VHH binders against q9y6x5. Designs and how they scored, part 423

Target 1, 379 residues: q9y6x5
Amino acid sequence: LPPKLLLVSFDGFRADYLKNYEFPHLQNFIKEGVLVEHVKNVFITKTFPNHYSIVTGLYEESHGIVANSMYDAVTKKHFSDSNDKDPFWWNEAVPIWVTNQLQENRSSAAAMWPGTDVPIHDTISSYFMNYNSSVSFEERLNNITMWLNNSNPPVTFATLYWEEPDASGHKYGPEDKENMSRVLKKIDDLIGDLVQRLKMLGLWENLNVIITSDHGMTQCSQDRLINLDSCIDHSYYTLIDLSPVAAILPKINRTEVYNKLKNCSPHMNVYLKEDIPNRFYYQHNDRIQPIILVADEGWTIVLNESSQKLGDHGYDNSLPSMHPFLAAHGPAFHKGYKHSTINIVDIYPMMCHILGLKPHPNNGTFGHTKCLLVDQWCI
Below, E stands for the ipSAE of ESMFold2; O stands for the ipSAE of OpenDDE; V2 stands for 0.75 times the mean of E and O plus 0.25 times the DockQ between their complexes.

## First folded at step 19 (VHH)

Design ja9 (framework vhh_7uia_1; at its last look DockQ between E and O 0.95; V2 from the best seeds 0.68)
Fold by ESMFold2, look of step 19:
Structure ja9 (fold): chain B 379 residues (1-379), chain A 124 residues (1-124)
Amino acid sequence: as target 1 above (379 residues)
Amino acid sequence: QLQLVETGGGLVKPGGSLRLSCVVSGFTFSSYAMAWVRQAPGKELEWVSSISGSGGSTYYEDSVKGRFTISTDNAKNTLYLQMSSLKPEDTAVYYCARVHYVYTSGRWEPFDYWGQGTQVTVSS
């Protein structure tokens, strides 16, 4: 009987929400499993890049999903969260569900994890839902558990994606205790529903479950705006992505554009591509634009308008506000163990180990996660 | 042909005990998880307890933990629910069901076969 894994993401779940809000169901899940208190994600700390890093073990420069908004100058193709289905964007890496379902007697299932409704290397998840944010968590869970329970060949790897608390984090900001408490309580109830469904189906003790997220959220303010139109005429560049990391494609001499931007705000770093800090691992892909602008935490880059957002993410991945958590339960994991930190790219080789898959070359370090696993010597 | 038949219901005083039985035929009993599900008057179906097909893992919804015990006897193809410390809120029709998804009425349902139900009434 092959090992099985369900990977769950609650988008935008900041690690310190666990200590600042009540999660009776998630805390029960953690108590009987493992917790990684902080996961250091990849820069840029955005949804599509980090979800793909989890399932490929690769930095953004290596897997090619370098932002939520991208432009390819040669093909003139655009990528966005409303235009993300062209395999061109995804084909620079092989996600774990492709590797998994190519094994004999194995299938993969997906409920809206980014990329799972795209035929990557001409291979789409064996069972999947087309992305539709109107589909309830209950329906996503019902389909996933149906596929885990009924499928032949058996589903051994499944993914489940939910848009909260990211959507509410943008709307209210992470510091709005009243609204975020209400939102996070609903998410905890969904985790309770997940666990109860697995118990009802007889799956709970033999299914490995990872609950994690892609990034956190930081508080924004109308007092913390960087107005690009005050620094440079918009006709001098094409804007590929705006905030909090702007991607700038110069229309005139690159040095001239850089010089107009470099002193625009003390709360924004301006990098030529070759000068992007090495610790970001964010340089070696043609989809990374010649100039990027990196706002300080809580600052919003705008053109000449107010921002509607009270919370945002995408900032420097060294910031604790950008870090999610990881919790896991199942036969592969210890019971009642807490771990301080891992890198988000470490999740992939750990998942490959659990599933008995040979990992593709990747940036993760299996040694960072082996203390979570019952079959590994930690020290 | 596949059949599930519950017995053992009845009238019992609060604090009392009952043992429900579900005799199964028409499939390999140990290959499927089995569940007890109940419906109180005017209420929706509520999952009570499940047991894995291997018989190694048992699960209970929170309100019955410590009071109810699910078990199987493979030689008799029988699923049991031992109920103790019964409360008036346990009053319901109790069904045994096989855990296997089936598509009905436009959605996937987690139980493909059900017994006819047995009435449990907890009243002074």
Scores: ipSAE 0.675, ipTM 0.904, lowest interface PAE 1.6, mean pLDDT 93
Fold by OpenDDE, look of step 19:
Structure ja9 (fold): chain B 379 residues (1-379), chain A 124 residues (1-124)
Amino acid sequence: as target 1 above (379 residues)
Amino acid sequence: QLQLVETGGGLVKPGGSLRLSCVVSGFTFSSYAMAWVRQAPGKELEWVSSISGSGGSTYYEDSVKGRFTISTDNAKNTLYLQMSSLKPEDTAVYYCARVHYVYTSGRWEPFDYWGQGTQVTVSS
């Protein structure tokens, strides 16, 4: 029988939550499987880009989902969480569920993973749920496990997405121990429900399961604001994305806009597109705007009318506060093994290996995950 | 044509043991995972234990782990649940069920066929 893989994402689960809070269900999951303590995600450290990097193995500049909000100057199209259904935005890469779906005697399933309700390269998962934040985890889990159990051709790859602890992180801030403890307990309970459901169905031992996240969360404050209105008039630019990485489309000479912004705050780096640091792998895409602003950790870029979150993400991907974790269980993985770090793009070639899929060209390194796998040598 | 019939229930004192049986007709165990589910008075259905079709994997809810053992005899087409160290909180009607999703009452349910159930009462 072909291997099966379930990929689960809890949005905004910062890696160090595992050290600072109790997760009896998740710890049990880890005990029986593997843990990567820190996953270095892609810049920008936002939801859509990083989820697409997980399933493509590509940096943002390559897969084309460069932010949660995008603008294409040629087509004049906009991308946002409320406007993400146009295949135009997704077709610069081939996600793993499409690759899997196109194989004989295989199908893919998805519960609200970003991009899964869009036909990409004219292919959509045989089974999927349209994104709806009001749908409970239980219902999502029920559908996913139903498809894993009953589908013909069999579902061999499935994704499951949940919006917490990201939403709460934004609302309370990651340093709110009281509220975050409550939220994270709920997450752990959901993991318990997942494991119990798989055991109930007799799938647990034979199903590979990855539990991961797209990014972390950093504490923000009213004392750490960068007001762009104090530096430049609104009439001089169009704002494509705001904080903590602002995408600026100048309405006047780019140099003039740059000069007005470059000294706006000591806690914000201003880059012309061609000067964006190479380590971000965030340059070679037309959807990246001419100027980007990158706030320091914990600083928020605001306009006068903007409301502020107590927690946010999207900062430098080298910051530990931005890093998620990865845990996995199943026949492909060792038991009781912990690994320090991998890159988020490394997940794709690993998943391809597990599923017996030929990977598309990608930026991941299979060698970084070999120690997690029972069939590989770990040097 | 499919039928599940549970037997083996009864009254037992705390710390006692019971062995439940479920005789299956109309299908083969090797093709389906099987489960035990229980319902206590005034409570919702609770999953107790599952066994894979191959019989190679067994699973238990935390409250019964170490006390209950699920097994099959393919030659007899019978599913078993050996219960030991029984507690009052184990009092329930126990059902055997075939693991196979079915759409009913507006949602997918993980079990398509059930037995009539057998009463287990643990009391001093």
Scores: ipSAE 0.512, ipTM 0.845, lowest interface PAE 1.0, mean pLDDT 95
ESMFold2 (binder alone), look of step 19: mean pLDDT 80; pTM 0.799
OpenDDE, second read of step 20: ipSAE 0.211; ipTM 0.707

Design jb1 (framework vhh_7uia_1; at its last look DockQ between E and O 0.01; V2 from the best seeds 0.00; counts 0 for: pae O 9.5 > 2, placed apart)
Fold by OpenDDE, second read of step 20:
Structure jb1 (fold): chain B 379 residues (1-379), chain A 123 residues (1-123)
Amino acid sequence: as target 1 above (379 residues)
Amino acid sequence: QLQLVETGGGLVKPGGSLRLSCVVSGFTFSSYHMAWVRQAPGKELEWVSTISGSGGYTYYERSVKGRFTISTDNAKNTLYLQMSSLKPEDTAVYYCARTQYRYSGEWTPFDPWGQGTQVTVSS
């Protein structure tokens, strides 16, 4: 039988939550599998971009999902979480579920993972849920495990996504021990439910399961605001994305807009597109706007409005607060092994290896995950 | 086929209490996250509280935290909002709905939602 893989994402699960909170179910999962303590994600550290990087192995400039909100100047199309169904935005890459779906005697399944309810390269998973964040995680879990257990052709790759602890992180801030403890306990319980259900269905020993996240969360404050209206009239530009990385489309001369913004705050870096640091791999895409603003960690870019968020993400991907973790269990993985760090793009070639899929060209390095796999030599 | 019906609103003095109910039909109640939202005259729709489909966790707007309690009775397919220590600022039409999380960091109602129930807090 072909290998099976379930990829699970808890949005906004900061890596150091594992150190600061208790996760008895997740720790048991890890004990019987592997842990990568820190996963360096891609810039910008937002939901759509990083989830697509996980399943493509590509930097954002390469797969074309460069933010949660995008604008294409040629077609004048907009992308957002309320408008993400146009294949135009996704077709610059081939996600792993499409690759898997196109194999003989295999099918893919998806529960709420970004992009999975869109026909990408005219292909969609055989089993999927239309994205609806109101659907409970339990309902999502029920569907995905049912499909894994009883489908023809068999589901060999499945994705499962949930918006927590991101939602709570935004609302309470990651440093709120009281509220975040409650939320993270629930997440751990859900992991327990997942494991229990897989055991009940007889899938646990044969199914590879990866539990990961797209980004972390940093503490924000009303005392750390950058008001753009204090620096430039909003009539001079169109705002495509706001915080903590603002995408600016000038309505006047780009240089003039840049000059008005470059000294707006000591806690914000302003880049012309061609001057964006190479380490971000965030330059070579037409969907990246002419000017980007990058706030320092914990700072919020605002207009003449107050932010209600006590936590946020999207910052420099080198910041530990932005890093998620990866845990895995199954026949492909060692037991009781911990690894310090990988890049988020490294997950794709690993998953392809596990599934026996030929990977598309990608930015991942298979060598970075070899120590996690039982069939590989750890160097 | 999907229907939500809010009840329990009324006039109450500051410091008083009300219990709102929302009866749901046409879908499996426990399969969705449910929320209360409110809108005061001339103001934007405001999220108040969310309860997970499992009922395992709850969220509250900062201004109502500690005063309001969201809960469910799955057997009755009913969502509740227990409001205590009510303030004039709580005056609004209250709606129940399935809730959607936006990546902007906000919860928004998911259609359809109910007709709403008026809550007025006044001395």
Scores: ipSAE 0.176, ipTM 0.632, lowest interface PAE 2.0, mean pLDDT 93
Fold by ESMFold2, look of step 19:
Structure jb1 (fold): chain B 379 residues (1-379), chain A 123 residues (1-123)
Amino acid sequence: as target 1 above (379 residues)
Amino acid sequence: QLQLVETGGGLVKPGGSLRLSCVVSGFTFSSYHMAWVRQAPGKELEWVSTISGSGGYTYYERSVKGRFTISTDNAKNTLYLQMSSLKPEDTAVYYCARTQYRYSGEWTPFDPWGQGTQVTVSS
């Protein structure tokens, strides 16, 4: 029987939520499988880039999805969450579902993972849902399980995406115990429903399941705003993306724009593209703009004096608040094993191994995940 | 054509209750998030509450949490706001509106939204 894998993302699930809140269903899942306590994600710590890094094993500069809002100067194309379906943006890499379904007697299914409703290299997921955040978790799960059970050729790789706790994290902030406890309880119930559904359908014993996330969430405040309008007139630049990593395309001399911004706030780092720290792996793509502004943790870059956000992400990927977790269960994984840290790009070569796929060149290190797998010697 | 029609406003004494309704036509109700927004005299628009299309997630502004309840009846294409323990500060025109959550972590602008219904809380 061919190996099967379901990859699940709960958007914005900060790693330390596992320690600070109750997750009876997720803890049972972990008890029978593996946990990676912290996954170091890629900079910038945003949704589109990190979801694509998981499925390509590449840094953002290499896969070309460098932010949730992008501009390409050569083609004059714009990318946003309302304009994300042009394959141009996605074609700088090959995601795992494309590689998987091009194998003989294999197909892929998707319930709203970013990019799965786009024909990447003229190949779209064999079964997919167009993105709509109002579709219930139950309907997404029903479609995925139906496709896993009933497709010819069989679905061997499936993805499932859910918007929480990201939406609530933005609205309330991760430190709002009352509201986040309510939200995280609902998410744990969804995990329980997922496991129960897989058991009832006879999928549980032979399906590998990864539950992970793209990033965490940090607390924001009206007391921690950086007002760009107080430092520079809008006429001097085009704003490609705003907070917490602003992408600045100068309309006048680049050095002049840089000089106006460099002393704007002690809570913001201003980088010329060539000066972006090497540890970010965020320089070698034309979609990265000539100047970026990186706010300190918990600070918000605004054009006016107010912000309705109480939580945000996108900050420096060295920050523990930006890190998600990874849990996994299935025949490929050990039982009851806990691992400290992997890099988010390591997930891709691990998934390729589980599925028997040849990975494309990538930035992941298979050796970092060997201890999770029953067929590998730990280190 | 897209249409949102609010009803149920009126004059009520402090501590009283009121239920607002919003009847929706011209789009698939369950495919969107729905919201209530209000504007007090001389004030800016203030977000009040949002509900997911499935009804599973609700969001409330701090000042109304515990007093207001947002809900839907998908069979009637109707959004509700149950208001209790009303205060003079709740006096406003209440609008229903459509929105959506996006991968980017942003909500779409409210579009469409209705003509509003007046709620007046006064002794």
Scores: ipSAE 0.653, ipTM 0.849, lowest interface PAE 1.6, mean pLDDT 93
ESMFold2 (binder alone), look of step 19: mean pLDDT 81; pTM 0.823
OpenDDE, look of step 19: ipSAE 0.013; ipTM 0.213

Design jb10 (framework vhh_7uia_1; at its last look DockQ between E and O 0.73; V2 from the best seeds 0.00; counts 0 for: pae O 3.2 > 2)
Fold by ESMFold2, look of step 19:
Structure jb10 (fold): chain B 379 residues (1-379), chain A 123 residues (1-123)
Amino acid sequence: as target 1 above (379 residues)
Amino acid sequence: QLQLVETGGGLVKPGGSLRLSCVVSGFTFSSYHMAWVRQAPGKELEWVSTISGSGGYEYYERSVKGRFTISTDNAKNTLYLQMSSLKPEDTAVYYCARTQYRYSGEWTPFDPWGQGTQVTVSS
């Protein structure tokens, strides 16, 4: 009956890891399906915004999850990874699992994709796991496959989220070949386990599977720090988010705060909200603060302290280091096709097409993904 | 009642080895990440290593990588730190602690902690 789709994210999987490290299982997956070598994600290149962009097809200014740390001046509410469950933050868009399960004879399942344990528009995923990073990949996969195989109404859309290689990328940096090789081999083994489990349960032939990520990772250094305390006193502003894109809420005259910051470092761009480059599509939401500071690649904004991270993300979305990949396999997809690039917002209308769903208004372009699909003319 | 009990500390000469143990009770061990943290005399706390309670992903501070090995025995609710090639700089009280990784790329504050076990590396 209806087609089924499993959307998988390995957080922080930089596109060129696929070229620079060995992935026998992922390469077999790609060989039998499709690859998009680079996915241009949305600015800010952070976890919450980009995962929500995948499932809504919207730029951050349009879906309202504009960073991993946010402040809403009207309600005085704060958002953070420890305070992310208020539907207020998520309700500016409708994610695909909500649209899917409101269809007759359909349900949705989720293993920890950001937002799936929140009742968005009074609707939470039909089956879900509360977020807990210590739950093993095997348990997440077991729950997802059980729900895909044994639910009535059937689960037609499912998500699975995994925290690596993001955690290791932050700790070691993407250029630490020894540690990253070890981590990436473990991830490839998990992909092998995924495929094997789907085959053993009879799901592989009729389930569409997308394996993707939200962003990449760039190398950081103690020699590349921007110390805000050397440029401006804390009493002049409220810090909403710090690095590599700082969100500054002035406590005094905005122009005075801007002037103190504009020459702070040659390795940081300081934008009044009205001057944020149009190509970022990052201006038209009240949660975007009056001043943002955008560090150059590999630079870290600090408050008179050293940074413990050796890798980071959040930088300009034109940077190849910020781009993930996308691979897919299943009856909707060609076999052995490689595509150079799409925009991350294009994934949503493609998924809606595969599932036979009417997409909500969005920023994606279905035409960008047509060449991946067997039922479309590729030109 | 949540409890973490460290054992295995002692006095050792440079180049020697020790194995620290941390027995856990009062929570589901495999539902958390577990860490070793140390504090040298007069110094701030320093993270040493982290592992998922179910095993699988291991993280090491740069100065201990290749010398220390973190591991678990889930049947015994026990966390281990195998230390080798010990240096005087490794002298500290070693604590086991519980943590979690978050979507933002940050770790939660350590809670609960053990009482610590003293490791002293000297001639």
Scores: ipSAE 0.611, ipTM 0.839, lowest interface PAE 1.5, mean pLDDT 92
Fold by OpenDDE, second read of step 20:
Structure jb10 (fold): chain B 379 residues (1-379), chain A 123 residues (1-123)
Amino acid sequence: as target 1 above (379 residues)
Amino acid sequence: QLQLVETGGGLVKPGGSLRLSCVVSGFTFSSYHMAWVRQAPGKELEWVSTISGSGGYEYYERSVKGRFTISTDNAKNTLYLQMSSLKPEDTAVYYCARTQYRYSGEWTPFDPWGQGTQVTVSS
């Protein structure tokens, strides 16, 4: 029988939460499997882009989901969380569930994972849920595990997504020990439920499970604001995305707009598109706007409105606060092994290996995950 | 037919309290995140608070945090907003709606909306 893999994401789970809070269920999961303590995600460190990087192995400039809010100047199309169903935005890459779905005697399933409710390259998972955050995690879990257990053709790859602790991180800030302890306890309980459900169904020993996240969370403050209105008239540009990485579409001469913004704040870097640092791999896509603003960690770019968030993400992907973790369990993985760090794009070739899929060209390095796998030599 | 009916608004002095109610019909109340939003004259619609149907999480706009409390009574299919320490800036028509937390980290309201209830805070 072909291997099976369940990929689980808890949005906004910062890696160091594992050190600062208690996770008895997750720790047990890790004890019986593997842990990557830090996963370096892709720039920008936002939800849509990073989730798509996990399942494509590509940098954002390559898979084309370059932000949660995008604009295409040629087609005049907009992408946002309320308008994400057009395959136009997703078709610059082939996510792993499509690759898997197209295999003989295999099918894919998905619960709320970004892009899974969109036909990409005219292919959609055989089993999927339209995004609806009102649906409980338990219901999502029940659907996913049912499909893994009873589907024909068998589901061999499944995704499961939950929007916590991201929502709470935004609300409370990651440094709020009282509130975040409560939230993270619930997350750990959900992991317990996941494990229990898999055991009850007899899937636990044979199913490969990856628990990860797309990004972390940094503490924000009303004392750390960058007001663009103080630097440039709003009539001179269109704002495509705001904070902490602003995407600027000039309505006047680009150089003039740049000159008005370049000295706006000592806590913000301003880049012309061609000058974006290479380390970001965030340049070679038409969906990246002519000017981007990158706020320093913990700083918020605003207009004449105050920020509603005490936590945020999207910052430099080299910042530890932006990094998620990865834990895994199953036949493909060692037991009781901990690894320091991998790149988020490395997950894709690993998953392809586990599933016996030929990977599409990607930016991941399979060698970075070899130590996690029982069938590989650890170098 | 989906319906939301807001009540409880009125005139109150600064520092006062009000409790808003939203009775919903035509859908399972506990199956949805519910939100309060408000709109002041000449201003944009503003999100105020959300309560999660999936686990009882509560979220608040920064300006109302510590002053407002969102809650539900599932048996009555009623959403509440307890408002305390009211300020003139809280003057608005308050609406209840179903809502979703989106990948962007924002809340998206569902149609239909209620007719709203007027809250006026004035000395």
Scores: ipSAE 0.154, ipTM 0.592, lowest interface PAE 2.0, mean pLDDT 93
ESMFold2 (binder alone), look of step 19: mean pLDDT 81; pTM 0.819
OpenDDE, look of step 19: ipSAE 0.040; ipTM 0.535

